Miniprotein binders against q9h3h3. Designs and how they scored, part 2

Target 1, 235 residues: q9h3h3
Amino acid sequence: EDGFTAEHLAAEAMAADMDPWLVFDARTTPATELDAWLAKYPPSQVTRYGDPGSPNSEPVGWIAVYGQGYSPNSGDVQGLQAAWEALQTSGRPITPGTLRQLAITHHVLSGKWLMHLAPGFKLDHAWAGIARAVVEGQLQVAKVSPRAKEGGRQVICVYTDDFTDRLGVLEADSAIRAAGIKCLLTYKPDVYTYLGIYRANRWHLCPTLYESRFQLGGSARGSRVLDRANNVELT
Below, E stands for the ipSAE of ESMFold2; O stands for the ipSAE of OpenDDE; V2 stands for 0.75 times the mean of E and O plus 0.25 times the DockQ between their complexes.

## First folded at step 7 (miniprotein)

Design t7 (at its last look DockQ between E and O 0.03; V2 from the best seeds 0.00; counts 0 for: pae E 6.3 > 1.5, pTM E .708 < .8, placed apart)
Fold by OpenDDE base, look of step 7:
Structure t7 (fold): chain B 235 residues (1-235), chain A 88 residues (1-88)
Amino acid sequence: as target 1 above (235 residues)
Amino acid sequence: TPEDVKQLIDWARRLIEYLKKFVERLSQLGSPKLVQRLKLMIRYLRELIDRLKEALEDGTPEQLEKEIERFEAELRQLEEEADKIEAS
């Protein structure tokens, strides 16, 4: 179940990236307008295809918030893909270390914390907390999937600039926890998405590098972060 | 499971329909970045079809084989269109 849902979510995410986005850009829009924008476009009510009675009449791929420090840098995705095809043809063993080195070489370093939430008040409240943290400069950029017709879980993605910067990844986890998010978080590098490496891939690569679990009464960070590649706790 | 196969087929069908619409939009916009994204989605569709084929080796109905052949034909067409857009 969990593998198929992850691939379905990844391809739906790729599809959604091509449809129009509802964006709040803190570089051009005053922070004082955020609450009105959140009220106008609650993610539990924004529909993927612009259903009758939804806040959107047209299809929406994502709802996004850009922070003041947001700079879109995707690196050399084309060079990455060419190197990946050459690597597959070479018959060399493909490891998480190989993918990390490819990502570094081509400057494709972005990654994201993912949370999956059912449509409703808890999702909208979680999104509002994340959006505020982005506008306040605690996070750089986040997006949330619109409501599907089938009523499945929606995903919030919170981006970091460098998946190899362990401190930056942990700081984003801390900011998400400070925004009141208590659900399970998984961290995925974008390089895995750009190479089509999903759950149950033929190379047996785990696309999730980190897992964050909320901890009641624990240390100042309020979460336990596990490095899944090494099976080591980081916090 | 048979239900997993059905879900894979339904998803492959939806992905093909989406990719067709995406190719139509790309032919109008001419964005190299979007062409690369299309190629990634096409590759993912290929992997889905390959998984469907692996699930079929254990005695799946003739109807599923015909549906996979259709998906492979649609995939080849999408690849050709993506290559044309990249060359333009």
Scores: ipSAE 0.018, ipTM 0.469, lowest interface PAE 4.7, mean pLDDT 82
Fold by ESMFold2, look of step 7:
Structure t7 (fold): chain B 235 residues (1-235), chain A 88 residues (1-88)
Amino acid sequence: as target 1 above (235 residues)
Amino acid sequence: TPEDVKQLIDWARRLIEYLKKFVERLSQLGSPKLVQRLKLMIRYLRELIDRLKEALEDGTPEQLEKEIERFEAELRQLEEEADKIEAS
């Protein structure tokens, strides 16, 4: 029964990708309109399926903010998925290194910092800070899940364009902290998401590449970032 | 735009592959709630196919139109398998 957890989560994630998104696009919308948009669509009140009393009457898959420099490029996802199928039938071991190489080969290099927060003011405030950072150019693009009918935590995703660019990933962490975010952050390359690989996957892969913990004092960055694969502190 | 159509086709392909794996495991282990989730995902994919058809323009590559037709055929197969799992 529990064997469906990874596939189930992947299918639900794909459904959210398919549904309409609520988007503030800084490339076409003046930054001065952001605060009104945030007030109209707080993520703790936007519902996944358009529940009664929601600001949205239709399903919403994601709430997103696109920065001025956002240029969508998913890479060769089709080729990635085909190579993944071939790898699974090849008998070769599936390791983080093979996933990294697949991502590089097919140019699927984006990744994201993740934070999980309960619905409410903390989530809405965190999202507002992230959204402002995106519109101001400190971050590239971010999205937050809507409130699910069954409850549970919501997720904010803050994207970077190349998980192999460690400096860029750390700069995004720093910008998140500058926006006042103090919770645990985990970083996941998009290759894992496109292949439907989550924490409880059947290959026992750990999709978390980095962890960031807020630190008062000590580090000049305001956070301690750990490379999970090599067990090495980067800060 | 052409990029929008390509992106939607990529999403549809990803979801179809996940649904195929989902059906494989569901057929072996089974759960009424998981069958309903499968049917929900099939419905969302049908809605995506409708969006793709509406987004088609003159000069759409024949490859993309054939891919969309293949998706519809695969959806029919997935619906049939979901029905069989429910009946069993």
Scores: ipSAE 0.017, ipTM 0.367, lowest interface PAE 6.3, mean pLDDT 80
ESMFold2 (binder alone), look of step 7: mean pLDDT 78; pTM 0.736

## First folded at step 9 (miniprotein)

Design t9 (at its last look DockQ between E and O 0.02; V2 from the best seeds 0.00; counts 0 for: pae E 22.1 > 1.5, pTM E .584 < .8, other shape alone 9.06 > 2.5, placed apart)
Fold by ESMFold2, look of step 9:
Structure t9 (fold): chain B 235 residues (1-235), chain A 88 residues (1-88)
Amino acid sequence: as target 1 above (235 residues)
Amino acid sequence: TPEDVKQLIERARMLIKYLKKFVERLSQLGSPDLVQWLKKMIEYLRKLIDRLKEALEDGTPEQLEKEIERFEAELRQLEEEADKIEAS
């Protein structure tokens, strides 16, 4: 009778991963079809639950673009989760360093740059730029959330395959900026997601590894990228 | 200064009151893992409040400004997490 429960909210979050995705897969679809696909499915108009009058008639969990070179590798997620449980019972300190070592040991190295935008032209334009960068090979894979509530922000995720490879992460930041993106970006390793570690966690871990702020400077195109763990500017 | 600190503490206390009501309603539904997680969020908020109070009473002006910035950032993040839990 309450209308909202924690179980209801948790069920809605889980359902996004289980609902169908709208995917443009450059491995099987010619690049010349991308513009028509983007025009048909702008993320500001694709609804989470298939609202009448939207371009989708069924629920959509995510909208995604896979590049031609995309080769998914989640690593040893089950082993990671088992080792995480053992670590919690061991009494050893839980620090960003121990999380990093677990991720390396179990080959769960992927991570993502995130940006949050309100529905509308800016979101659709940003997504189109990212999608083109993926199909052209500057980025490997990206996804964007569908529209769920008026006034709610949506998220674009741009994945990289190894959060420990700083050069690769910074190259992805550069490719995002080359697509015309000027908003704040935050980078989160997937290890935190697989272990269910959110911002309000009991170990006070920060899932954000890097922040990128757009910055024009002289002859260099760049971002100001901050390492949140060490409070050190990388650029 | 100190009045800005009191406003931040009041905002954090309002979030604690909201989360306590959420815990109360959820405890009847048999969701013990989520209830425990919310209780830990409340505990963390209390510790943040105590830390800011200590800086207000014992810190240098530079130390107080650093703690205010940390507190506001942490509080904003916790408010966002609470919104995500309610939305999801």
Scores: ipSAE 0.000, ipTM 0.083, lowest interface PAE 22.1, mean pLDDT 77
Fold by OpenDDE base, look of step 9:
Structure t9 (fold): chain B 235 residues (1-235), chain A 88 residues (1-88)
Amino acid sequence: as target 1 above (235 residues)
Amino acid sequence: TPEDVKQLIERARMLIKYLKKFVERLSQLGSPDLVQWLKKMIEYLRKLIDRLKEALEDGTPEQLEKEIERFEAELRQLEEEADKIEAS
């Protein structure tokens, strides 16, 4: 059952990535237009399949904001997948270290902070804060899932260029907290997404490397970041 | 753009691969709701292939046409397998 759920979620993620995206690109669009764009496409109202009365008439996979320094680099995802199939066939043990090495070898180093929020004002407000931080250059790129028919939680993804760069991961957490986000954050490498590694995977791998919890009155960063692999606090 | 088409083909290939694994597992579970979801994903892929074909009419390499034909064949196979699971 657990592995079935992972493949289902992977297929849904791939389908969403292939549908049209609503994008604000700060490289080509003035920052002054961001507020109008956010008002036009609030994530809580944008529907996955373009339901009647939604801001979108067509299917939308993601709503995204690209910063001025954003450069799309996915690495060798095809080579990564071939190496992963060969590894599974070999019967060799699969560890977080194995996945890290595969990611480095194929230059698939991107990762993301994830937050899950119910549809509504809190989601739209969180998204607006993240979008501003991206346009202001504090973050490189972010995306949010559109509203599903079932009214489930939407996810905001805030990307970093290298999941192996601990400082860059922590800087992104700090920027997210500075944008007013107080919810639980989890950090997931994109390599884990491309290889279909979700919760309850058959290899018993934790799909998230880091967890960030907001703390009232804590250090200058306002959050506690936990390394889940080592069970060590980083902040 | 030709590069956008290549990226869509790669994404479609990944999706088909996940759906194949899904079908293999679904044959063991026999859930009607999951078969309906699979059929919806197959319809989505069919529409994607149609969009890819439209993008190819404007002068795309023969190699991309062959990849689309391959995806159509794989999609038909997934549809047949889904129908078998629904009938069981």
Scores: ipSAE 0.154, ipTM 0.636, lowest interface PAE 1.5, mean pLDDT 84
ESMFold2 (binder alone), look of step 9: mean pLDDT 79; pTM 0.749

## First folded at step 10 (miniprotein)

Design t10 (at its last look DockQ between E and O 0.32; V2 from the best seeds 0.00; counts 0 for: pae E 4.5 > 1.5, pTM E .721 < .8)
Fold by ESMFold2, look of step 10:
Structure t10 (fold): chain B 235 residues (1-235), chain A 92 residues (1-92)
Amino acid sequence: as target 1 above (235 residues)
Amino acid sequence: TPEDVKQLIERARMLIKYLKKFVERLSQLGSPDLVQWLKKMIEYLRKLIDRLKEALERLGDEKEAQKLEDEIERFEAELSQLEEEVNKIEAS
C-alpha cells in the first residue's frame, strides 16, 4: 500500500550524501579517541534531521570511520555515467554483464557489504565492532545511517576497493564476522549506486552480487557465501 | 570551490525534480507519511540553499556568482510552489 518507489530511494540517497557526515578519520585522529567518539555518537541516537534531544542538532547524512590506509578512488564516474546513457539509447540489452564491463572499463571498482539492523543496543554494538575493525586495519572504511523514523531499520556499509577481487571481498566478510556480526550480509558494487540502480529498477537487475549467511559449524566459525550471479556457493 | 558549488547545485536540481514527481503522485497515494516526508525534504532544501548562498559569498567572480544566484532563486520559487501544492492536497 504505502511503499516507496525507486525514484524516492534515489532522492533520499542523494540528500544523505549532500548533508554533513560525522567522521572519525584514523589518518588524523588518534585511535585512543575512538571509544569516546562512539559513546558520543551512537547510531541509534544520531538523528537524520537533527531532532531535539539528539546529540546532533543539524542534519547528518552518514556516520563514518576511515581507516589509516583509506585512499579514496571513485574512478571515472563521469565517463561511466556517460557510457551508461549511451548504452540505454543504443537498443542493446542491459544485463549484469554489461554493468560489470562498464565498471571495469571506467575503473569504478569499489563495493560494499550491507547489513540492516533495528535501532538499539544491537545496532550500536555492531557498529562499534566494525569501527574498531576499521581503526585496527582489518577493514578499510565503513559508514552507518543515522536514525530517521521510529521503528525503521538502519544500514551499516563496509567498503571494499575492488568487487572483482573475490578474495578481498571474502576477507572483508570474514573480518565482519570476527567482529561478532551474525546477521545476513549482502554485497553491492558501487557501480549500481552511481548509476542510481536500486531494487525495483526497470531493468529487473539485482544489485546484490554476493549474499553471506553466518554459519556456526565444526572447529571454525564462518560464512556461507552465495554468488548471486552464478547461483553458486563459494564457501 | 566554485566547481564544488556548481556540482552541489546540479545535485539539488535533480532532487527538486524527484520531489516534483512525488507531489504529482501524492493525491493517488494519499499517504500522510509521504506528505510529512515531502515537508521535511522541502525544509532540507531550504537549508541547503542557505548554505549555497553562504558559499557564493566566497566566490571571486561577480558574473559567475550572479548566474548561480539566479539559479538559486529559481529553486526557491520551485520550492514555494511545491509547498503550496502539498498544502492544497493535505487540505482536501
Scores: ipSAE 0.060, ipTM 0.514, lowest interface PAE 4.5, mean pLDDT 81
Fold by OpenDDE base, look of step 10:
Structure t10 (fold): chain B 235 residues (1-235), chain A 92 residues (1-92)
Amino acid sequence: as target 1 above (235 residues)
Amino acid sequence: TPEDVKQLIERARMLIKYLKKFVERLSQLGSPDLVQWLKKMIEYLRKLIDRLKEALERLGDEKEAQKLEDEIERFEAELSQLEEEVNKIEAS
């Protein structure tokens, strides 16, 4: 992906974060209402800009589900950004370890499993499985992008609180696999997003820390997870 | 909430940073479709700034209010610059 495309996608993601979200909040809404909500707002039919005949008349940035244990804690993103600017100005070497330390220092530890699916039944079914897992407390929070006009792939993001907690990252992968998801998953810390570190960045940093591949009859987790930084299998 | 305001500030700051980079690259490519997209993103930034202004009116702490006002002023200046740059690209 051209670095321009990555910045374009980042700006679009920021714009999507500004538009209204369709949220199911398990902290305030009974779990019994989830199926009705999923039926009302299937991701393959919810349109980014509220197209005629869509379930939404207004623009929707994301469709999201919040678990009972969900707490929005973004950490010190301002301090992180300031420290990152100072680091760039210093001319000091920037490594994945540097970013990890910045993230820890500023408590910007969130990360997400990402899956890309074509619009349709498979996406809606995948989303329903993830949403249930969130409401049941197996996952904390997830979001899915609405349908774009061009019919491009939609993304499901499943968050974890700490990208440095390998066990928590692996547990989320297991929960996603238990929900019936068989596609490729990639794990990205949010710190890379906040710092504008995308694919083909000038520091040659890989924003993907983990890759999960579904495996039939393999580990108890039903997936093979690769640490991309170390090129080591974790499962 | 104060935390919501902080998140909005960060989103605005990130959006500005990406839009600046995008403008720099767009000046080299000259695509009308990308210009329209960029204008739309600038409108999102404007809406975000407006939400911050609404939050400012609700803040009871003078120190926090002043800090937010300073951030809003900076963002408005950045927005104005981005709009000017986009207009130059569109005119070219």
Scores: ipSAE 0.033, ipTM 0.509, lowest interface PAE 3.2, mean pLDDT 84
ESMFold2 (binder alone), look of step 10: mean pLDDT 77; pTM 0.720

## First folded at step 11 (miniprotein)

Design t11 (at its last look DockQ between E and O 0.64; V2 from the best seeds 0.00; counts 0 for: pae E 4.4 > 1.5, pTM E .694 < .8)
Fold by ESMFold2, look of step 11:
Structure t11 (fold): chain B 235 residues (1-235), chain A 92 residues (1-92)
Amino acid sequence: as target 1 above (235 residues)
Amino acid sequence: TPEDVKQLILRARMLIYYLKKFVERLSQLGSPDLVQWLKKMIEYLRKLIDRLKEALERLGDEKEAQKLEDEIERFEAQLSQLEEEVNKIEAS
C-alpha cells in the first residue's frame, strides 16, 4: 500500500471536498451571527461522517468561512492537469520551478497557510480567531477539517489568491498572527493539491513553499518566515 | 448558489482526474479490495452528479447553465469510462 499512499490521501481529501461543507458566508450572513455559528460547529466536535452526539447528522467534508471580499478564481485547472500529463511524458526534469511555471501559465495561483492541531480547545480557539479575521476582512477565506472517527490532527487552511505575491502571502501570515495564532504555519500552493503532489510524492518535491514560526521571547513578537526553496529568511 | 455549484464541479473534475490516475496505475496489478473501494468512489460521484443536475435546473443564467450542463455531461462520460475500466480490472 505505500506505493498508493499519496493517491489514497488525495482521493480521500477530494472526497471530503465533494461532501457537504458547513459554511459561514459573510457575503450573505450578518457578522453578528458568527459567534453563535462557531459555538454550534466547533471543529473538534463536528464529525466527518455524522457520528452520534455530534452537531451534524450528515457527513461534513469541511467547515469554512467566506469573507465579504471572497471572489473565487480557480484558473485553468483542466489545462493545468493536461499540461502536467504532457510534462511527465516529455522527459523534461520536474522541479519546483516547473510547477511554478505551470501554475502561472494556467492562472492557478491560489495557495494556503496550513496549521495542524489536535482536536480540543486549542483547535477550536484557533479556528474561531481565524474565522473572525475572515469575517472582519483581514483574511479572505479559510476552512478547517472536521474530526475523523480515528481521531488525529486536524488542519486549518487560510487561503491567499496568489502564491507568487510574496507580500500578499506575508500579509496573510501577519493577519494570522494578529489573530493570536502562535503555532507553526506552512504554506502550500494549490497547484500541488490540484496535481495530487503531496509530501510523499515520487518526484521528491516539497509542496511547502514557506514556513512561518512565531517567536515568543520575553516581550518580543514577530513571525520568522523561511523560504523553503531557497533556505532564506524573508522576515 | 450558482457559485457553489461551480466549485463542486471543479472538485468533481479533480476527483475524477485522481481516480483516473489511480486506476491507470492499479491496472498493472489489481487488488480486489482496492477495486471495491474504487467502485464506491465512482458511485459517490454518480450521486453527486445527480445532485448537481438538480441544483443546475434552479439556475437562472441560461449561458452559465449551458456551460455547467456541458461539464456535467463530460463527467458522466468520464465516470462511465472509469467504471468500465474498473470492471475490466475486476474481471482480470
Scores: ipSAE 0.187, ipTM 0.588, lowest interface PAE 4.4, mean pLDDT 81
Fold by OpenDDE base, look of step 11:
Structure t11 (fold): chain B 235 residues (1-235), chain A 92 residues (1-92)
Amino acid sequence: as target 1 above (235 residues)
Amino acid sequence: TPEDVKQLILRARMLIYYLKKFVERLSQLGSPDLVQWLKKMIEYLRKLIDRLKEALERLGDEKEAQKLEDEIERFEAQLSQLEEEVNKIEAS
């Protein structure tokens, strides 16, 4: 994917963040209502712009589920951006370690496991599994993109609070696998998104920190997790 | 809610930051498709600013209202600058 395409997709995702979200909030809504909500708003049927015959008449940016322990904390994104611009101006070397330190300094530590699925039953089933895991407290928060007119792949994002917490990242992978998800997962810190660091960036930074592949009959986790920065298997 | 306002502010800041970067890149690449996309993103930013203005009308705390007003003013200035830059690119 051309770096430009990745930037376009990121900006489209940001634009989607501005449109209304369909949210199930487990903090305010009984868990017993989840199945009815999932049936009402299957991601494969919810359309980005509220197309005729869709469950939504209005534009929907995302479909999301918030767990009981969910607390939105984005950190100091503005300070992060300012420090990043200053760093670029300084001509100092920029490494993954530099970005990690910037993220820590500004408390911008969120990250997400990403999975891309074609619209249909498999997507809706995957989303239902993730939504249950969130409501059950195995995951904190997840979102899924609505169906686009072009019929492209939809993305499920499963967030973790700290991309520097390797154990927390691995626990989320385990919970996703326990929910029956067998596709490829990639983990991306939000700091890379906030700084506009995509594939083929001039600093050769890889925005994907981890990759998870499903494994039949393997470890109790049901996946192999690769640290992409160090090219080391963690499981 | 105050949290919703914070999220809207954050989203606006991020969007502006991205749009600035895109404009800087477009000045180098000159793609018509990118100009149309930027215009669409600028419209989203405008809608976001409008939502912040609506939130400002509902804020009862003067201190919070003043902070939000200052942010809105900054966003409007940045929006105007982005529109001007996009118009320059389109005219080139």
Scores: ipSAE 0.041, ipTM 0.521, lowest interface PAE 2.6, mean pLDDT 85
ESMFold2 (binder alone), look of step 11: mean pLDDT 75; pTM 0.702

## First folded at step 12 (miniprotein)

Design t12 (at its last look DockQ between E and O 0.77; V2 from the best seeds 0.00; counts 0 for: pae E 4.1 > 1.5, pTM E .790 < .8)
Fold by ESMFold2, look of step 12:
Structure t12 (fold): chain B 235 residues (1-235), chain A 92 residues (1-92)
Amino acid sequence: as target 1 above (235 residues)
Amino acid sequence: TPEDLKYLILRARMLIYYLKRFVERLSQLGSPDLVQWLKKMIEYLRKLIDRLKEALERLGDEKEAQKLEAEIERFEAQLERLEQEIEKLEAD
């Protein structure tokens, strides 16, 4: 069933969250070790379950790079989830505005730019560029999924700390583009993830807040960023 | 490890939240295709609870240890409830 497909994928993502991660943490690891680490663990070769011939012998849920300034703070997720359940039973309307307000009230403000790439050089090169941007301080934290199945796309997630801070979200988009990334980017606030709201949800909410499309302009490079809630271009 | 502990607790709460949704949806439709996914997710939740119990054994702050022990007991109760619901889905 299509509804179960989304929930199935969410459960698979949660399982990945619970398995060991391969982490380069700039707070505890010298930056000079990054290139060797990237060469050892290219995301197209790191396997989800530790297949023969892969760099990892046991399951890997995510490959991640933490920047020097990374300070994890998820906010009041438990309070958010409780308020969400109460809202659903209250009969009050559920809109993008009510989700935004819930996120603000409970300080669950993080979000992420997402990109999907097939396994191979393009994925590994994109990840390496993102990882370097994180270690150099242009981005705070990023992760990439390992290879799970033949022909399946993998995802790179680049986090920002406040989806209501449009400038900060746009700065992250610019840093991603500066790393040579030309594919479509979509931005999803973490509030949607924590509440289990995916594309095929019963409220017809759109979990994608922004879209970024690469755009050439003379000698300058940039992106066209669309606000999906208001159907307006931000750039 | 304090950041690791907060992360583990958060992920346990999230996994339980999603599993409750999965069980509710599956009970309405009855799909054996997804029952094995539910069982695999239960295995991951048990592994997470085990990691929290290991952290509890190493925790030196008595006040924090009592808080963690209460959270683990809550997670174990929710895991048992989920297992009972999955058994009902298989019997149907």
Scores: ipSAE 0.233, ipTM 0.633, lowest interface PAE 4.1, mean pLDDT 83
Fold by OpenDDE base, look of step 12:
Parts: C-alpha cells; sequence; structure tokens
Structure t12 (fold): chain B 235 residues (1-235), chain A 92 residues (1-92)
C-alpha cells in the first residue's frame, strides 16, 4: 500500500468518526441491557451507510461501549499539532522519542489495541466478549467499525489512557485475551493519528508500538507482547 | 452532552488539519480523483460545523456559547480557505 492509500484509509476512518455512533454507555445504561443491545446491533450486520435490511437505517461511523470509569480526555491536541508543525519546519531529527515527548508535553497519551477480523460470527463473538469486559470494568472503552460494502475486515479498537504506561497497556492485552480473543493485536498511540502519521510516512516512524501474539500454554497472560521500537519481548 | 460537544470540536479540528495536509499533497500530485474525494470531505466538514451550530443553539451557558461560537467561526474561515484551495486545484 502506497503512502497515499494509507492516508485515504485514514481519512475514511476519520470520516467514520464524524458519522453517528451506536453507543452502549455503562454509566447510564444498566449492564443487564448489554446482551439485548449486542443482539440488536451485531457489528457484522451494522452497515457503514445504513444499507437496506441492516439494523441501522442511517450511516454509522462506529459501534462503541463505554465503561463506568470512562472519562474522555484527549489532552491538548491543538498544541500538539502546532508543536509538530514547528518541529517539521525546524529541520530537527524526528524520532519515536520525539513523538513520545510531544505526546507527554501536551498530555495526548491515549492509545489502542487493534484487531482486524472478517465480518461474521467470529467478529460478533469477539466484540461481545470485549463489550462485556468493558461493562464489567476490565476495560475502559472499546469501539468496532461497522460492515463496509466491500465486506472487508472490521477493526475492534480497545483503548488505554496512557501509551507510556507499559503496565496499563499489558493489563489491557491480558483483559482482551481473557475475553477469548486469540488473533494478532497491534497497539497504536493516538498521537500518531492526530498528527497524520501513518504507514510509509516520510519520517519512517512506525505507528505500531506493541504487538501481541496469542500463546497457548504460555505465560499467565496468554500472549507474547513485543515492543516494536526496541524489538524486545515484554512478557 | 458537554463530552459530545468536546468530541465534535476535536473531530472538526482533526478533519481540518487532515484536509489541509491533503490539499498540500494534491497541489503536488494533481489527481482529479483526489479532488473529488476532497470535495466530499469538505461536505462532511460542513455537516459537522452545522451540528456544532445546532449544539450552540442548545447551550444555556453564555460563556460556553461564546467559546463555541468563536470555534465555529474559526472552522468556517478554515473551511472557506480549503474550498478556495480546492477550486484552484480544479482549475489547474
Amino acid sequence: as target 1 above (235 residues)
Amino acid sequence: TPEDLKYLILRARMLIYYLKRFVERLSQLGSPDLVQWLKKMIEYLRKLIDRLKEALERLGDEKEAQKLEAEIERFEAQLERLEQEIEKLEAD
């Protein structure tokens, strides 16, 4: 995928962020209603544009579940963007460490575990497990992309508050694995998204900070987590 | 909700930031297909600004309303600039 394809996909994902969301908010909705909500809006059937016969008649950007402890804090994204523009004009070297420092300075610390699944029962089952883990307080917030017309893979995003907190990132991986998820996971800080840093960027920055692989009979966590920046296993 | 409003504002800022970068790149690549895509994204930004205006009408706090109004005005000015830049790209 050329750098343009990656940006196009990112812009489409950003457009999806702007469309209405189907949200289960555990702060305002009883946990007992989760199963009915999951049955009403299975992510494999919810369509991006509200196709005829779908559970949604209108466009849906994301399906999301908010935990009881969820508090959205995006930090100073505007200050981050301004500092990033100034850094680009300065001609100074740009490294993953530079981006980490920018993120810390502007308190833009959110990140997410990502999993890509084909539409169908496995996706809906994975989403149900994640949604339950969020409502039970093992995870704070998650979202899943609706079904696209082309039937491509859907993405589940599980957020953490601080990508610099390795323990919190690893705890979220453990909770995802405990929910029965066995696929490959990649962790991406949101700072890369806010700055428009995608795959094949001119700075050669890898937006994937961690990779988690499921392991049968291995560590108590059921996964191996690789630090992609340092090429070191954390588990 | 206040959280929803904050999220809408953040979304608008992000969208404008991306659109500016896309316009800058298109000025370099000159692809007609990309211009059509940008137009679609501008329409999307316009809809988002309209939702912010609707939220402004529902705000009871004058100080928050003034803050939101100032943000909307900035977004509209940025949208107009993006539209002008896209028109230039179509004429080339």
Scores: ipSAE 0.191, ipTM 0.618, lowest interface PAE 2.1, mean pLDDT 86
ESMFold2 (binder alone), look of step 12: mean pLDDT 73; pTM 0.662

